# Ledger of designs, part 29: VHH binders against C4-dicarboxylate transport sensor protein DctS (dctS)

Target 1, 216 residues: C4-dicarboxylate transport sensor protein DctS (dctS), of Rhodobacter capsulatus (Rhodopseudomonas capsulata) (p37739r437to652)
Amino acid sequence: TLAHELNQPLAAIASYAAGGLNLFDQPEPNLTMLRQAFEKMGAQARRAGLVIRRVQDFVKKRTPQLAALDLSEVLAEALSITAPVAREHRVKLASLIEGRIPGVQADRILIEQVLVNLIRNGVEAMAEGPRTGDDLTVRLARAGAAVTIEVMDRGPGISDAVAASLFDPFTSTKSEGMGMGLNICRSIVEMHHGSLSHGPRAGGGTVFTVTLPVPQ
Key: E = the ipSAE of ESMFold2; O = the ipSAE of ESMFold2 at other seeds; V2 = 0.75 times the mean of E and O plus 0.25 times the DockQ between their complexes.

## First folded at step 18 (VHH; framework vhh_gocatamig_d2)

Design x5 (from u4 with S53Q S103T; at its last look DockQ between E and O 0.26; V2 from the best seeds 0.00; counts 0 for: pae O 14.9 > 2)
Fold by ESMFold2 at other seeds, look of step 18:
Structure x5 (fold): chain B 216 residues (1-216), chain A 124 residues (1-124)
Amino acid sequence: as target 1 above (216 residues)
Amino acid sequence: EVQLVESGGGLVQPGGSLTLSCAASGFKFSSYALAWYRQAPGKKRELVAAIYQRGSTLYMDSVKGRFTISRDNAKNSVYLQMNSLRAEDTAVYYCARIEIERTSGKWTVTFDYWGQGTLVTVSS
């Protein structure tokens, strides 16, 4: 969804341009505010360039190779990969596999990267802000025609303002050099005909849910 | 008092057309950029199209070639002609005057001047 990811910075550029022109047309334009409007437009143009680069770099490295995939094995690998960063921040990693999980058609490498990124994001959220607990749990379950993977952290949660723009680089406070973002994770999951969503965790924290279809 | 009043929404079949109107009052219309935004059920508001003071336009890629934004400064109105409508276009459509606010030395995009919205439903 490259067009979707670019529309957000484009909308911000349009807004700053319109506001800047409104300031410019006043009888005594505030030149300091006008300059700041131009600076913000430039910043948004650079963020659009970063969105393009991230998508191009990630997609170029791998095209999805769909095959029958055991999600419990992929989860075990993702937990192993993220264990050092979890230990560094005193986060307890756990998994909950509910019942028999059918195979899904997926690219193992890409799904592994999504899980690693979501787990790391949860660990870092728990490290960087207030916590409601020390456990990050990944729940794997079947829900009818789909399998769900829920990455549940105990971080500060996602405010309503941040929730609206989770995939919008213009409202992100994260460093652009930290790696794969949530917008890229969503793109990978959508390439697999699934969805990525979020919501509150019972007792505090955030749940990110990956939903993947089960062949029937 | 700044007012923006949207109209022209309704129920249409896929492939159909609608024209949305936004009547503006309480400000010098010709001096401002205007935009249409939409909010689908369960989604955040997103930009659809904008039109600047001198008539240049900007469109979201998903509507380019199907939607046309225009303005009539004599009638203080902005319009959105929507053709080849799809189920995905179902949303409440809002007319907005675009603002930049400065808060604590930071600039934010703000939309303090919105209409009440007009509902467009595309369903068979």
Scores: ipSAE 0.000, ipTM 0.240, lowest interface PAE 14.9, mean pLDDT 76
Fold by ESMFold2, look of step 18:
Structure x5 (fold): chain B 216 residues (1-216), chain A 124 residues (1-124)
Amino acid sequence: as target 1 above (216 residues)
Amino acid sequence: EVQLVESGGGLVQPGGSLTLSCAASGFKFSSYALAWYRQAPGKKRELVAAIYQRGSTLYMDSVKGRFTISRDNAKNSVYLQMNSLRAEDTAVYYCARIEIERTSGKWTVTFDYWGQGTLVTVSS
């Protein structure tokens, strides 16, 4: 699993850092041994990066398996999956389904991953900074020839500087996350002929909007 | 002689809490990084958390936000507070002093000093 593959290089980094500090604190540190400890840490960091890149490449290579999909069901699953982390940070998850939502042609697995990632990003933003409230709401609605899914948090919002790089590969709002990143979420949505955008939430916070076309 | 003695394991319900402790002797405790590892049945021993000489900490993602590692240099002890326990946390937990050893002209990482382990079982 991804967790197992990443825990190995992270454990190695921690071990080399601890051993290196123990060597450094000796009366006469052997600089050659210290240098090698740092080199091994760097190698393990690169190994962790390759594991993350393989996951990102796997998602990009997956051709969407399109089928008729009830987005309400996918939303319910995503909320269930993220409920524990929301409770941990005292974030109240809510959904709002406005009007009749037509079915869409989508890959359930890929869309679920997008929703989980967007909800987690919102919960973490609310945990790490000032909040304008404790609710994270996912709104599902029809907008003309498309269905929109809006993930709305009450976090601090996104500065113009952060917005410019928001979808760069390897960019993360998490300090130590193994997440897919917003660039992967956008790629998945674009594979479904939709779009991923962001903007301010009325009353404070951020909204991320996924649009998916309604089939003819 | 370097000794590490774990205690505090036991049976706990999911969502419960336990505090593990590790008493160290035979070395200058404040000069070493220490870690908790765990080994579930049929799995390799894996890092859970580490604490460095100056008190900074590192957590694996699977336990971050639920577990807290701490040290008390006056008591030569390291602790692991485990909250929100899950069935997946069931394992033997080991306290370890981390060292690097050069062997056979090649660099390897070795863990020469471990405690005997304390069993944590999370079961309904």
Scores: ipSAE 0.000, ipTM 0.268, lowest interface PAE 13.7, mean pLDDT 77
ESMFold2 (binder alone), look of step 18: mean pLDDT 79; pTM 0.781

Design x6 (from w2 with R102S W107S; at its last look DockQ between E and O 0.02; V2 from the best seeds 0.00; counts 0 for: pae E 19.7 > 2, placed apart)
Fold by ESMFold2 at other seeds, look of step 18:
Structure x6 (fold): chain B 216 residues (1-216), chain A 124 residues (1-124)
Amino acid sequence: as target 1 above (216 residues)
Amino acid sequence: EVQLVESGGGLVQPGGSLTLSCAASGFRFSSYALAWYRQAPGKKRELVAAIYSYGSTLYMDSVKGRFTISRDNAKNSVYLQMNSLRAEDTAVYYCARIEIESSSGKSTVTFDYWGQGTLVTVSS
């Protein structure tokens, strides 16, 4: 649903941008029509923002409804939802399900949104900076009494500059944006009695790790 | 319930060594990156070192080659081995749990949890 609701304003923005460039390149550009193209692009950008905020608001207000959950099904849906943005940035999505994955007690909607957010963040990191490959891989495995979900991108990783700002509480910054933040994702995962962490991927990029307990 | 308790500070002569410890509780220690900060008199709090959950490390330039961060996930502890201490290393040292926040594919950093600090004094 998120992919469908975002593809509409994104397609409209692309159309208005193409039309605006055609107008701009005319010998005597019609400035009234060019202004209208920019206004329509702005309106569609705001529409996309409202879609994202609606999802974020839903997630923030939802009390987790824990039930037995097949993480492989949730991963498949998250990959489907993020496939359009991955294709747009020429990122190859892959999954690796290692062995038998036990069910966990989780809210399907909340965990799906965490995975979508982590995958989108990896795709966008790969789109915005240098990358060491085109693959984003999600690894699902059991680690003892827990299941781990590793979202591994090939983006630039955590730079020394970003890591240094982590250590300066007076100058730390947050990226304000339309997506779901890692603080929300961490809160969701902690409500499920799990954890969210990050680190470098071997060979370049970042790994975000969700750990969820396996019930007895 | 998140607690970070630093220990091991004290008075040491220049050129000496000291090991700081941070005992963590109230969270799944093995899943988080941890760091040491310091604050010298009249200066802002600054990075010393960080260690990721999988063992990779980051050092600020001022301590590179002299300090070593490590962790023991079985003991929920992070350590800072401080060698070749200098007067400029005099500070209160803080243990911190590191959070990262991303909402657009670019990482941001937030600071949610700190210890109470342990004083390290380097003097003759």
Scores: ipSAE 0.000, ipTM 0.121, lowest interface PAE 17.7, mean pLDDT 75
Fold by ESMFold2, look of step 18:
Structure x6 (fold): chain B 216 residues (1-216), chain A 124 residues (1-124)
Amino acid sequence: as target 1 above (216 residues)
Amino acid sequence: EVQLVESGGGLVQPGGSLTLSCAASGFRFSSYALAWYRQAPGKKRELVAAIYSYGSTLYMDSVKGRFTISRDNAKNSVYLQMNSLRAEDTAVYYCARIEIESSSGKSTVTFDYWGQGTLVTVSS
């Protein structure tokens, strides 16, 4: 909960403050330990600030502005936006748009954000850990009454422990905030009456699948 | 005129290997991505592998680790090395040029240029 997430850093601040006062009151205060107590209080105050910002961003979700949208054009834009970070990490972006993709009712800006976040998450996973190849592939295809967008990386994959918290906005398995982007992506896709799922990629890596309904 | 000519198909035992080749002409080969598709009897054509102009590759999950796509821009050729072949790999294999179709202001990737195909049969 919000109360739990704020109480943790506040309790830590109180604990470090009490410990710091005890150190200060000793006949010969250990100045190194006292400095560490102040530094840890500062770190917890910054963590509390991050919790507050994430909650405020969640409350400020915009109402989607749905219109007929060509997903192939949005994918091209997302690939262009993510190309520099992929280059920095020696990741080769690839795409495949199979056949003619029907239009969907979607907010272009929000769907572009989903694609950018998923591609960046895959690139960063491939950059940090072991990888089974250098390509990240996005496949766009029709599956019956839906369109699927599969973002397939060749990073280390997702452990069972990481999978349990994958969409939790208040946890991160990496200091760069990769888990935070996935909760935003899921929220956006669900606002479009779709789904976001994940699974292993054959031969290593992860597939994130966005499914969006096709109007009849 | 765009031409794509596949070769290298044949009859092999399960677990065997084949190398397919595709000779291309009539277009600037180095500027295009190429793909291999296959069609088993009674099935739709399906993607097997693709290779983009700058070397990136894509594989269907069922062939990854067994098949390798490559290109030689100096010879205007694309290849598919197929190892550990299985009965379900039996199909006509097609070489295709990937093309962005721009109609009505819409862009899509379309496979409109195909070779005539080469038959791969995996049986005892």
Scores: ipSAE 0.000, ipTM 0.128, lowest interface PAE 19.7, mean pLDDT 75
ESMFold2 (binder alone), look of step 18: mean pLDDT 77; pTM 0.759

## First folded at step 19 (VHH; framework vhh_gocatamig_d2)

Design a1 (from x1 with S53Y; at its last look DockQ between E and O 0.73; V2 from the best seeds 0.00; counts 0 for: pae O 2.8 > 2)
Fold by ESMFold2 at other seeds, look of step 19:
Structure a1 (fold): chain B 216 residues (1-216), chain A 124 residues (1-124)
Amino acid sequence: as target 1 above (216 residues)
Amino acid sequence: EVQLVESGGGLVQPGGSLTLSCAASGFRFSNYALAWYRQAPGKKRELVAAIYYYGSTLYMDSVKGRFTISRDNAKNSVYLQMNSLRAEDTAVYYCARIEIERSSGKWTITFDYWGQGTLVTVSS
């Protein structure tokens, strides 16, 4: 599982960090052993990065295999997969399923990965800047002929400062990092005849909205 | 293929008004932010106004209160209403699509597609 493969290098990093701090606090720190601890932490961080990239490459190359899909079941799994990273950053994951949610025609693997990436992205936004609360909520509801999935974080939204940087392109570069970007998630959703958009959350933060059609 | 076609430019007296239009095709218009840029002779292209798909707008300081950007998703069009025009507003005006991206919690903004431009001349 992805969670299992990521937890192993994270646990190793924590272990090497604890050992390194112990070495650092000795009266005459052994700099050779301290250097080795840092080098091993770096290697484990790179290992975690390769796991993420392998999954992302698999998702990009997959042709969607559409089948009847229960979105509440996929949401539960995505929340389970993202729970460790949410806990690390003291983010409380919540879900709200409003009413009866009809099945959709979708590829479970691709939609699960979209939800995992949107949730992880929101947790990371809440970790890296000012936030208006500690909860990230995913709302699943029917809207007429469609089902909506709203991933709502409390991190910084697109701010006046980010929007104002449109006047100075020296800071306007694509930054994809080690995760699946919003553009890739949008492409997956559009292959399912849906849409992905984002906007401000009332009270602060960002809402990402996935819309998928309901078969008649 | 993504296409952006500007129209509505022309010659206007100082203090006058003009409405620019940009017709878009080849992409899901409602999923993207749009912007107007302008370039006067011998100057660098500068952002005039932007409109995000969730309704937020942004203006350069010198046009605030005079220009209004709007969009019509049903017509795949973005507009720039220009009032109280000045000689300094003389430029070729370009419509651009903005890609708004977030990955690893970080926002980025890029500009991949531009129109051919429409000339606005403000003179007496």
Scores: ipSAE 0.304, ipTM 0.587, lowest interface PAE 2.8, mean pLDDT 82
Fold by ESMFold2, look of step 19:
Structure a1 (fold): chain B 216 residues (1-216), chain A 124 residues (1-124)
Amino acid sequence: as target 1 above (216 residues)
Amino acid sequence: EVQLVESGGGLVQPGGSLTLSCAASGFRFSNYALAWYRQAPGKKRELVAAIYYYGSTLYMDSVKGRFTISRDNAKNSVYLQMNSLRAEDTAVYYCARIEIERSSGKWTITFDYWGQGTLVTVSS
């Protein structure tokens, strides 16, 4: 699976790094073997990049396979998938399911990937900047003819760097497509006749809102 | 095809008011932030005001309290109300679509589309 395919190169990198440190600590380090360790780490990093690229291409080109879907089950699985990275960064994942949530017509694989990406994005924001608490909460609720999924982090909101980019639009830098950005997630949600938006969380942080229509 | 069409420019006296409009098409308008930029002859294009998906706004310091940016998602339009106009506000005004992206916890901005501009001249 994707997790297994990524864990393999990551485990190899960790192993070569440990071996390289042991070589470095020798009285007369074998420089040829040390160079080989670094080269093998680089190769495994590139392999991980290709796995990520394959996932991005699969998601972008997939025609949604719509079926009745229980969003509570998808949310539970997304939280399970993201639990290790949340633990690594000391983020507490929580969910709040408000009332009875009707089924929606959706592609389980694509919606699960959107939720995983939004949760990981929030966890990483909380890890890399100031935060107003340790919890990331996903709220699932019905709002009239729609269901809303809110991914609420406690990281920094839009940074001074984003504001500075608005003041000088001709120096903007576009990142390489190594992961799923909000643009891809928005496209997936729009293919489901929904919307993806973001805004400030009360008390600090960011809320990403996925809205999906309820049939009939 | 994505299009942004500015209108409402013209000649106005100092202290006067003017409303610029930007009509958008070819994309889901409610999913994007919008901005007004301006460029006077011989100067770099500069931010005037921006409005986010959720209605929050940002203004350059020299226009705070005088200009108001707003949006109407039903009409796919963004507006710039300009009050207390000064000679220094004379410029070509551009509407821009802003994509605000976050990946790996980091925010980035993409500027993919700009309008043709509308001229505002503040003179007696």
Scores: ipSAE 0.348, ipTM 0.624, lowest interface PAE 2.7, mean pLDDT 83
ESMFold2 (binder alone), look of step 19: mean pLDDT 79; pTM 0.781

Design a2 (from x1 with K106Y; at its last look DockQ between E and O 0.04; V2 from the best seeds 0.00; counts 0 for: pae O 16.9 > 2, grease 25.8 > 24.2, placed apart)
Fold by ESMFold2, look of step 19:
Structure a2 (fold): chain B 216 residues (1-216), chain A 124 residues (1-124)
Amino acid sequence: as target 1 above (216 residues)
Amino acid sequence: EVQLVESGGGLVQPGGSLTLSCAASGFRFSNYALAWYRQAPGKKRELVAAIYSYGSTLYMDSVKGRFTISRDNAKNSVYLQMNSLRAEDTAVYYCARIEIERSSGYWTITFDYWGQGTLVTVSS
């Protein structure tokens, strides 16, 4: 329903842009109607901005409902949800579950959302820039008293200059649907007493690592 | 030439109010997001509030409910109304023009222009 709220202003913008181009192609364009088309596009862009902020605020304000969670199950669901977008951009999704993964205390809805957003972020990076391969792999493993989830893409990577602002509230990933930034993903993980980090993938690309504690 | 000029800083007592102003010139003001940042002595600059060209606003958690950012596109100005001021609000406040860039498949914030700053001191 929130995605529907964004699709309405986007559809309106597309319609006004198409109408404006038709008017502009006339030998004597109706300037009043051209002005109206631009003004209406601007208004719809402002409406979309308000919807995006509401979505971001809603996610930040949710109190996590912690319960025992099987991360392998939620990873499978996140891969299923993102498969159509990955296929559209010819990205091969893969998973690797290393060994026995203990349960964690987490909110299933919020963690699934983090995984979906990280996977879509990697797919977008691979679609919009040079690639070092077509595979995006999510690795799930235990690291001592924690479980790690690594989302590994083969996009162009992250420069040091960009890395400094990566989790700023204005940072977002765009694709068909909702825009959501890495800052929200980090906030969700930190509400679960974990961390979200990044680094280079061997052979090219980026690794985003979610670390969640294992209960004692 | 792009210019951002802050004003309205000063000394105020705890619980008091101030309004900061930023006058902008040298660019099409209505096309850009603007922000207020602050820097206390010995600390890094931090985002206080931002306002997008389309009117949406964002606030740092510690100022939410106390500060209000607004813009007047006719006057090429952005404002920060600061209410219920606290000692920790003492800082130099900077107006900045914000651009959102895509790099390596991610959207990031960059700053290409800053004002010179205006000092706000909250002390009894």
Scores: ipSAE 0.000, ipTM 0.116, lowest interface PAE 16.7, mean pLDDT 76
Fold by ESMFold2 at other seeds, look of step 19:
Structure a2 (fold): chain B 216 residues (1-216), chain A 124 residues (1-124)
Amino acid sequence: as target 1 above (216 residues)
Amino acid sequence: EVQLVESGGGLVQPGGSLTLSCAASGFRFSNYALAWYRQAPGKKRELVAAIYSYGSTLYMDSVKGRFTISRDNAKNSVYLQMNSLRAEDTAVYYCARIEIERSSGYWTITFDYWGQGTLVTVSS
């Protein structure tokens, strides 16, 4: 299934490249459409990179290498990785970094994986149901002895039935849909001595909150 | 038909030692990371230790230095050596495989295969 997961973004890159060359060869090239072709190629290249990193985590899974980590940099990268899927669903990604964010002890690769998964789940929730707006905002702030990362979507919210099963290790099963992968996100965050929780977003939607301790 | 079977639990005095074993079948063991979790009565299941396919390990703070996770790929087995046991270590211990799933074009990691657990009781 690795080859299958990589073939999709690679095929898309080839298609956009072929289309871009055809546009370029016209007597009066449409520069707007040509720019869009290049942008779409870049987006699919970033998606392929995400697939490769997740396969590396599977094959080369390692002890989390805790080191001082700049969460604002990891957030920026996670937003870049998820930008193509957000654009596909007309979701506006935004970030809000409140004040100076102290470094945390964390594995950069694993935390990036958590953020990408949470952002993508929010985008998919907004794509599949009623939404109260088009923005998904990630807020990074210090809360006392911890740093919080809040992934706030504008989707339909989490029903009581879904909430009851989101993180329960005894009832987790493989499934299609938005809830897949959240139990692993919780496990990764707990390996970092933090917590993952959820609640309603003011004005509609859901907030997933990652809390990581600040060394002291 | 992935199967994980824990064994080696029992009653032990404080300060004592136990070795837990987990026999795995139904998958290519050497390609997967394995973990031990535990659940005390009335508590949520918590990660105790993990060992990756390349041999690196992770421990929760309260067991670091006392517990050792190891694997034997020839026997498709993962072990937890538990030394200097305390009453707080009383729990059902579960072996789990780290799983990768695909969702909407992304792969995620899930702990979806668990054993039935083995009870460890630390009491005089």
Scores: ipSAE 0.000, ipTM 0.108, lowest interface PAE 16.9, mean pLDDT 76
ESMFold2 (binder alone), look of step 19: mean pLDDT 79; pTM 0.782

Design a3 (from w2 with R28K Y54W; at its last look DockQ between E and O 0.16; V2 from the best seeds 0.00; counts 0 for: pae E 11.7 > 2, placed apart)
Fold by ESMFold2 at other seeds, look of step 19:
Formats: sequence, C-alpha cells, structure tokens
Structure a3 (fold): chain B 216 residues (1-216), chain A 124 residues (1-124)
Amino acid sequence: as target 1 above (216 residues)
Amino acid sequence: EVQLVESGGGLVQPGGSLTLSCAASGFKFSSYALAWYRQAPGKKRELVAAIYSWGSTLYMDSVKGRFTISRDNAKNSVYLQMNSLRAEDTAVYYCARIEIERSSGKWTVTFDYWGQGTLVTVSS
C-alpha cells in the first residue's frame, strides 16, 4: 500500500532524527554517529521519493483492468481518504449524488486515484491562495450515455498562476508534490474512453469534470 | 501525433486586417488552452493572446482592442483576428498548445507543442 510504503521511511527518518538530536546534545558529541544518522536519514528520504515515483509510474503505465464499478462507492472511499487533509485546511467536503447512477466499466484503482488527486489538489488550492468559500463539492450525475463527476473547489482559479508563465514560455514553472498531475489524470480517464475537462466554478474556484461512458 | 498548422499570414497594408488560423489534430482539443505568440526578427517570442479551454481570453497590452482570439472546438481550430495592423505587428506568428497543469494545489503552464509559424508583414 502507498501509506504503508511511505510510513516506513518516514518513521525511520523520525527515529534517526531523534537519535541524532540526543547525540548532538551530549557534551562531546560523537561526530561519526551523527554523520551516520544524517546519512541514514538521507537514504530514507531518497527511498520515500522512489516510492512516490513508483506510484506515479504505476498509474501511468497500468493497462486498465475494466470491471463493473459503482462510482458512488468509489467516491465515498475517495472522500474518506481525503477527509484528513481537508480537515487540516478547514475545507468542508460535500457530495451530491443526483438520481440513480448506472455502473461503468472502469479500473477501480485508477479511478479512485484520479478522484483522490482531484479532491486533494482542490483542497490544497483552497489552502494556498485566496478562496471564495470553504466548500469543496463533488457532484455525481448521469448525463445521457455518460456519467459525470464534477470536483468543484473555491480556490483562486487558473489565471493567477498562469499569467507569468504565458509571458515567458521557455521558463515555465511546474510544481509537483506527492500527487499526480492533471495530465496523468487526463490520460487515465481517456484510457477509460472518457474525458477530463476543467473550467471556472460559478462564484469562484475551479470545476474539474470527469466524464465516463455508460455501457450499452 | 500532435499537430498544429498555422495559416493565413501574408502582406497587408497598415490599418488592414488579417485572420490567422491554426488547425489542430492528435489530441482532445477542447481540454487544452491555446495561444498565439509572435517573433519579430532579432526579438524573442512574446505572447500575443491566449484562450483557455472554457473560453476566457488574455491579451498583451499592445494588441488589446485590435486583436481577437477565438476557438472552434467543433473544427479543432483557434483563430486570431487582427485589425488595425501596424508595422510593429510584423512577425512570424506561432500557434501553441498549452497544458495548464495542476499539481500540489498550484496552477502552472507546461509548453509541449508549437506550430511552424506563419509570416505576417505589414508594409506598403
């Protein structure tokens, strides 16, 4: 699991940091042991970075394993996974499931990761910039032969971050943390014969729309 | 197989009008922002206008009120209507696909595809 794989190197870093501080606070610090503690911390940080890259490569290169999928269950799990980060940033998560949602053919793991990524990035946008409210809402609805999933945040929107980079196209900026980027999410959704789009939310913020086909 | 093909450049008189077009293929056109850039001889490329996937637009100050960017998602095309042309508008004009990326809660621009350009010359 991603949590298990990351908690191990993080716990090791915390342990080596605690031991290193104890050594540092001695009247005559053992510099050899201090150096070893920092070396081990660096190795574990590098291991955590490899785990993150492995997850990103897994979702990018995975051939979708399509099966009948209840999107309302996947949404509930994605909201559960993202609830701690939302609470940390005082974001109110909400969902709106409109009517009966038919099953779709999808890879549960990949679609769950897309939803987690979109929700987490919306929460972080609301934490880092101006925001027009505290709610992030996910709307699930049927639109004819498709199901739509709209992830709606109240963050600053697109234009504030984009303008400087548009004036200098050869020195563009990319910021990427532990999550997937939007281009990877779009690739996953397109591998499911769907689409991912984005645009402004009425009243401020951004809407991401995932569209997935309903089987014939 | 992403392709961007500019057309519509040519020689025009000062005060004249010209419409540039960019035909796109090989990607989900409606999901991407598009922009026109220009490069005059001996100068670096500069933004002229951009249009987001939802239709909002951005212009450099010197072309506001004279140029209009638009898109037609049904034809996978983006256009630049150029009015009241001046000698200073002489340049090679490039169509670009812009990935507006979101990661870690921040919006950034990733530049991944450009057309080959179309020359606009404004002179007598």
Scores: ipSAE 0.525, ipTM 0.735, lowest interface PAE 1.6, mean pLDDT 85
Fold by ESMFold2, look of step 19:
Structure a3 (fold): chain B 216 residues (1-216), chain A 124 residues (1-124)
Amino acid sequence: as target 1 above (216 residues)
Amino acid sequence: EVQLVESGGGLVQPGGSLTLSCAASGFKFSSYALAWYRQAPGKKRELVAAIYSWGSTLYMDSVKGRFTISRDNAKNSVYLQMNSLRAEDTAVYYCARIEIERSSGKWTVTFDYWGQGTLVTVSS
């Protein structure tokens, strides 16, 4: 899956970095082997970049394959995929499944990628600076004729870079999120006849809400 | 319709105090960050202080320790308590709503509404 495809080059990079440090710390460092370690790290970084581009191209070209989908199962998988990046940034992932969640008509691959991207966005926002807590919570609930998925982080809500730009009225500043971008996520959700919205989290942070219709 | 109405300005002596108020309507006040800006004659508007929906605050360096921003979500109001006022604080003070866009993984900050302003004059 996407996690496995990215974890392979990332694990290789970590291995070459550890080996390179061991070589560097030897009494007589072998410069040829050190160069090779750096070259292999670069090759794996390029491989990771190609995996990311291929996923974005796949999502843009994919016609959704709608089927009955258990969102609680997809959420569990998305949390599993994002757990390493959450641990890296000391973020505690939590989920709240409220009541019985009816099935929805959705493409499992596309919805999983939306959830992974939203969770990673929240984890990385929490890593950027002061935060109001360590928890990122995903709440899954039914709201009438729809199911909602709320990804709630404890990040700054307005980053320090964005806050600094407030000194100039009517100006805007852009920042880049990781992965395939939230505009692609919105497109995927709208292809499923749902919506993606955002707003402030009570107590600090941001809530992204995915709403998907429940079939009659 | 979104409205922001400032009040509480006036003439004050150096070292004095004023409290500015901003009454908000036409939007869910508790969900937005609010800010005070000021504009002195011949100068561009500058951020004075901001308060996030969860209570965190931001101040320009020259007012830290002298000004306090606060909000009352029950009254849909944001306040600026201004102490130890100096001549350099003379300006028209404006209340503004802040929003942030994360739909593309980017943060965009724009102001969509300003009040009419309230004049603060610090002189003997």
Scores: ipSAE 0.000, ipTM 0.246, lowest interface PAE 11.7, mean pLDDT 77
ESMFold2 (binder alone), look of step 19: mean pLDDT 78; pTM 0.772

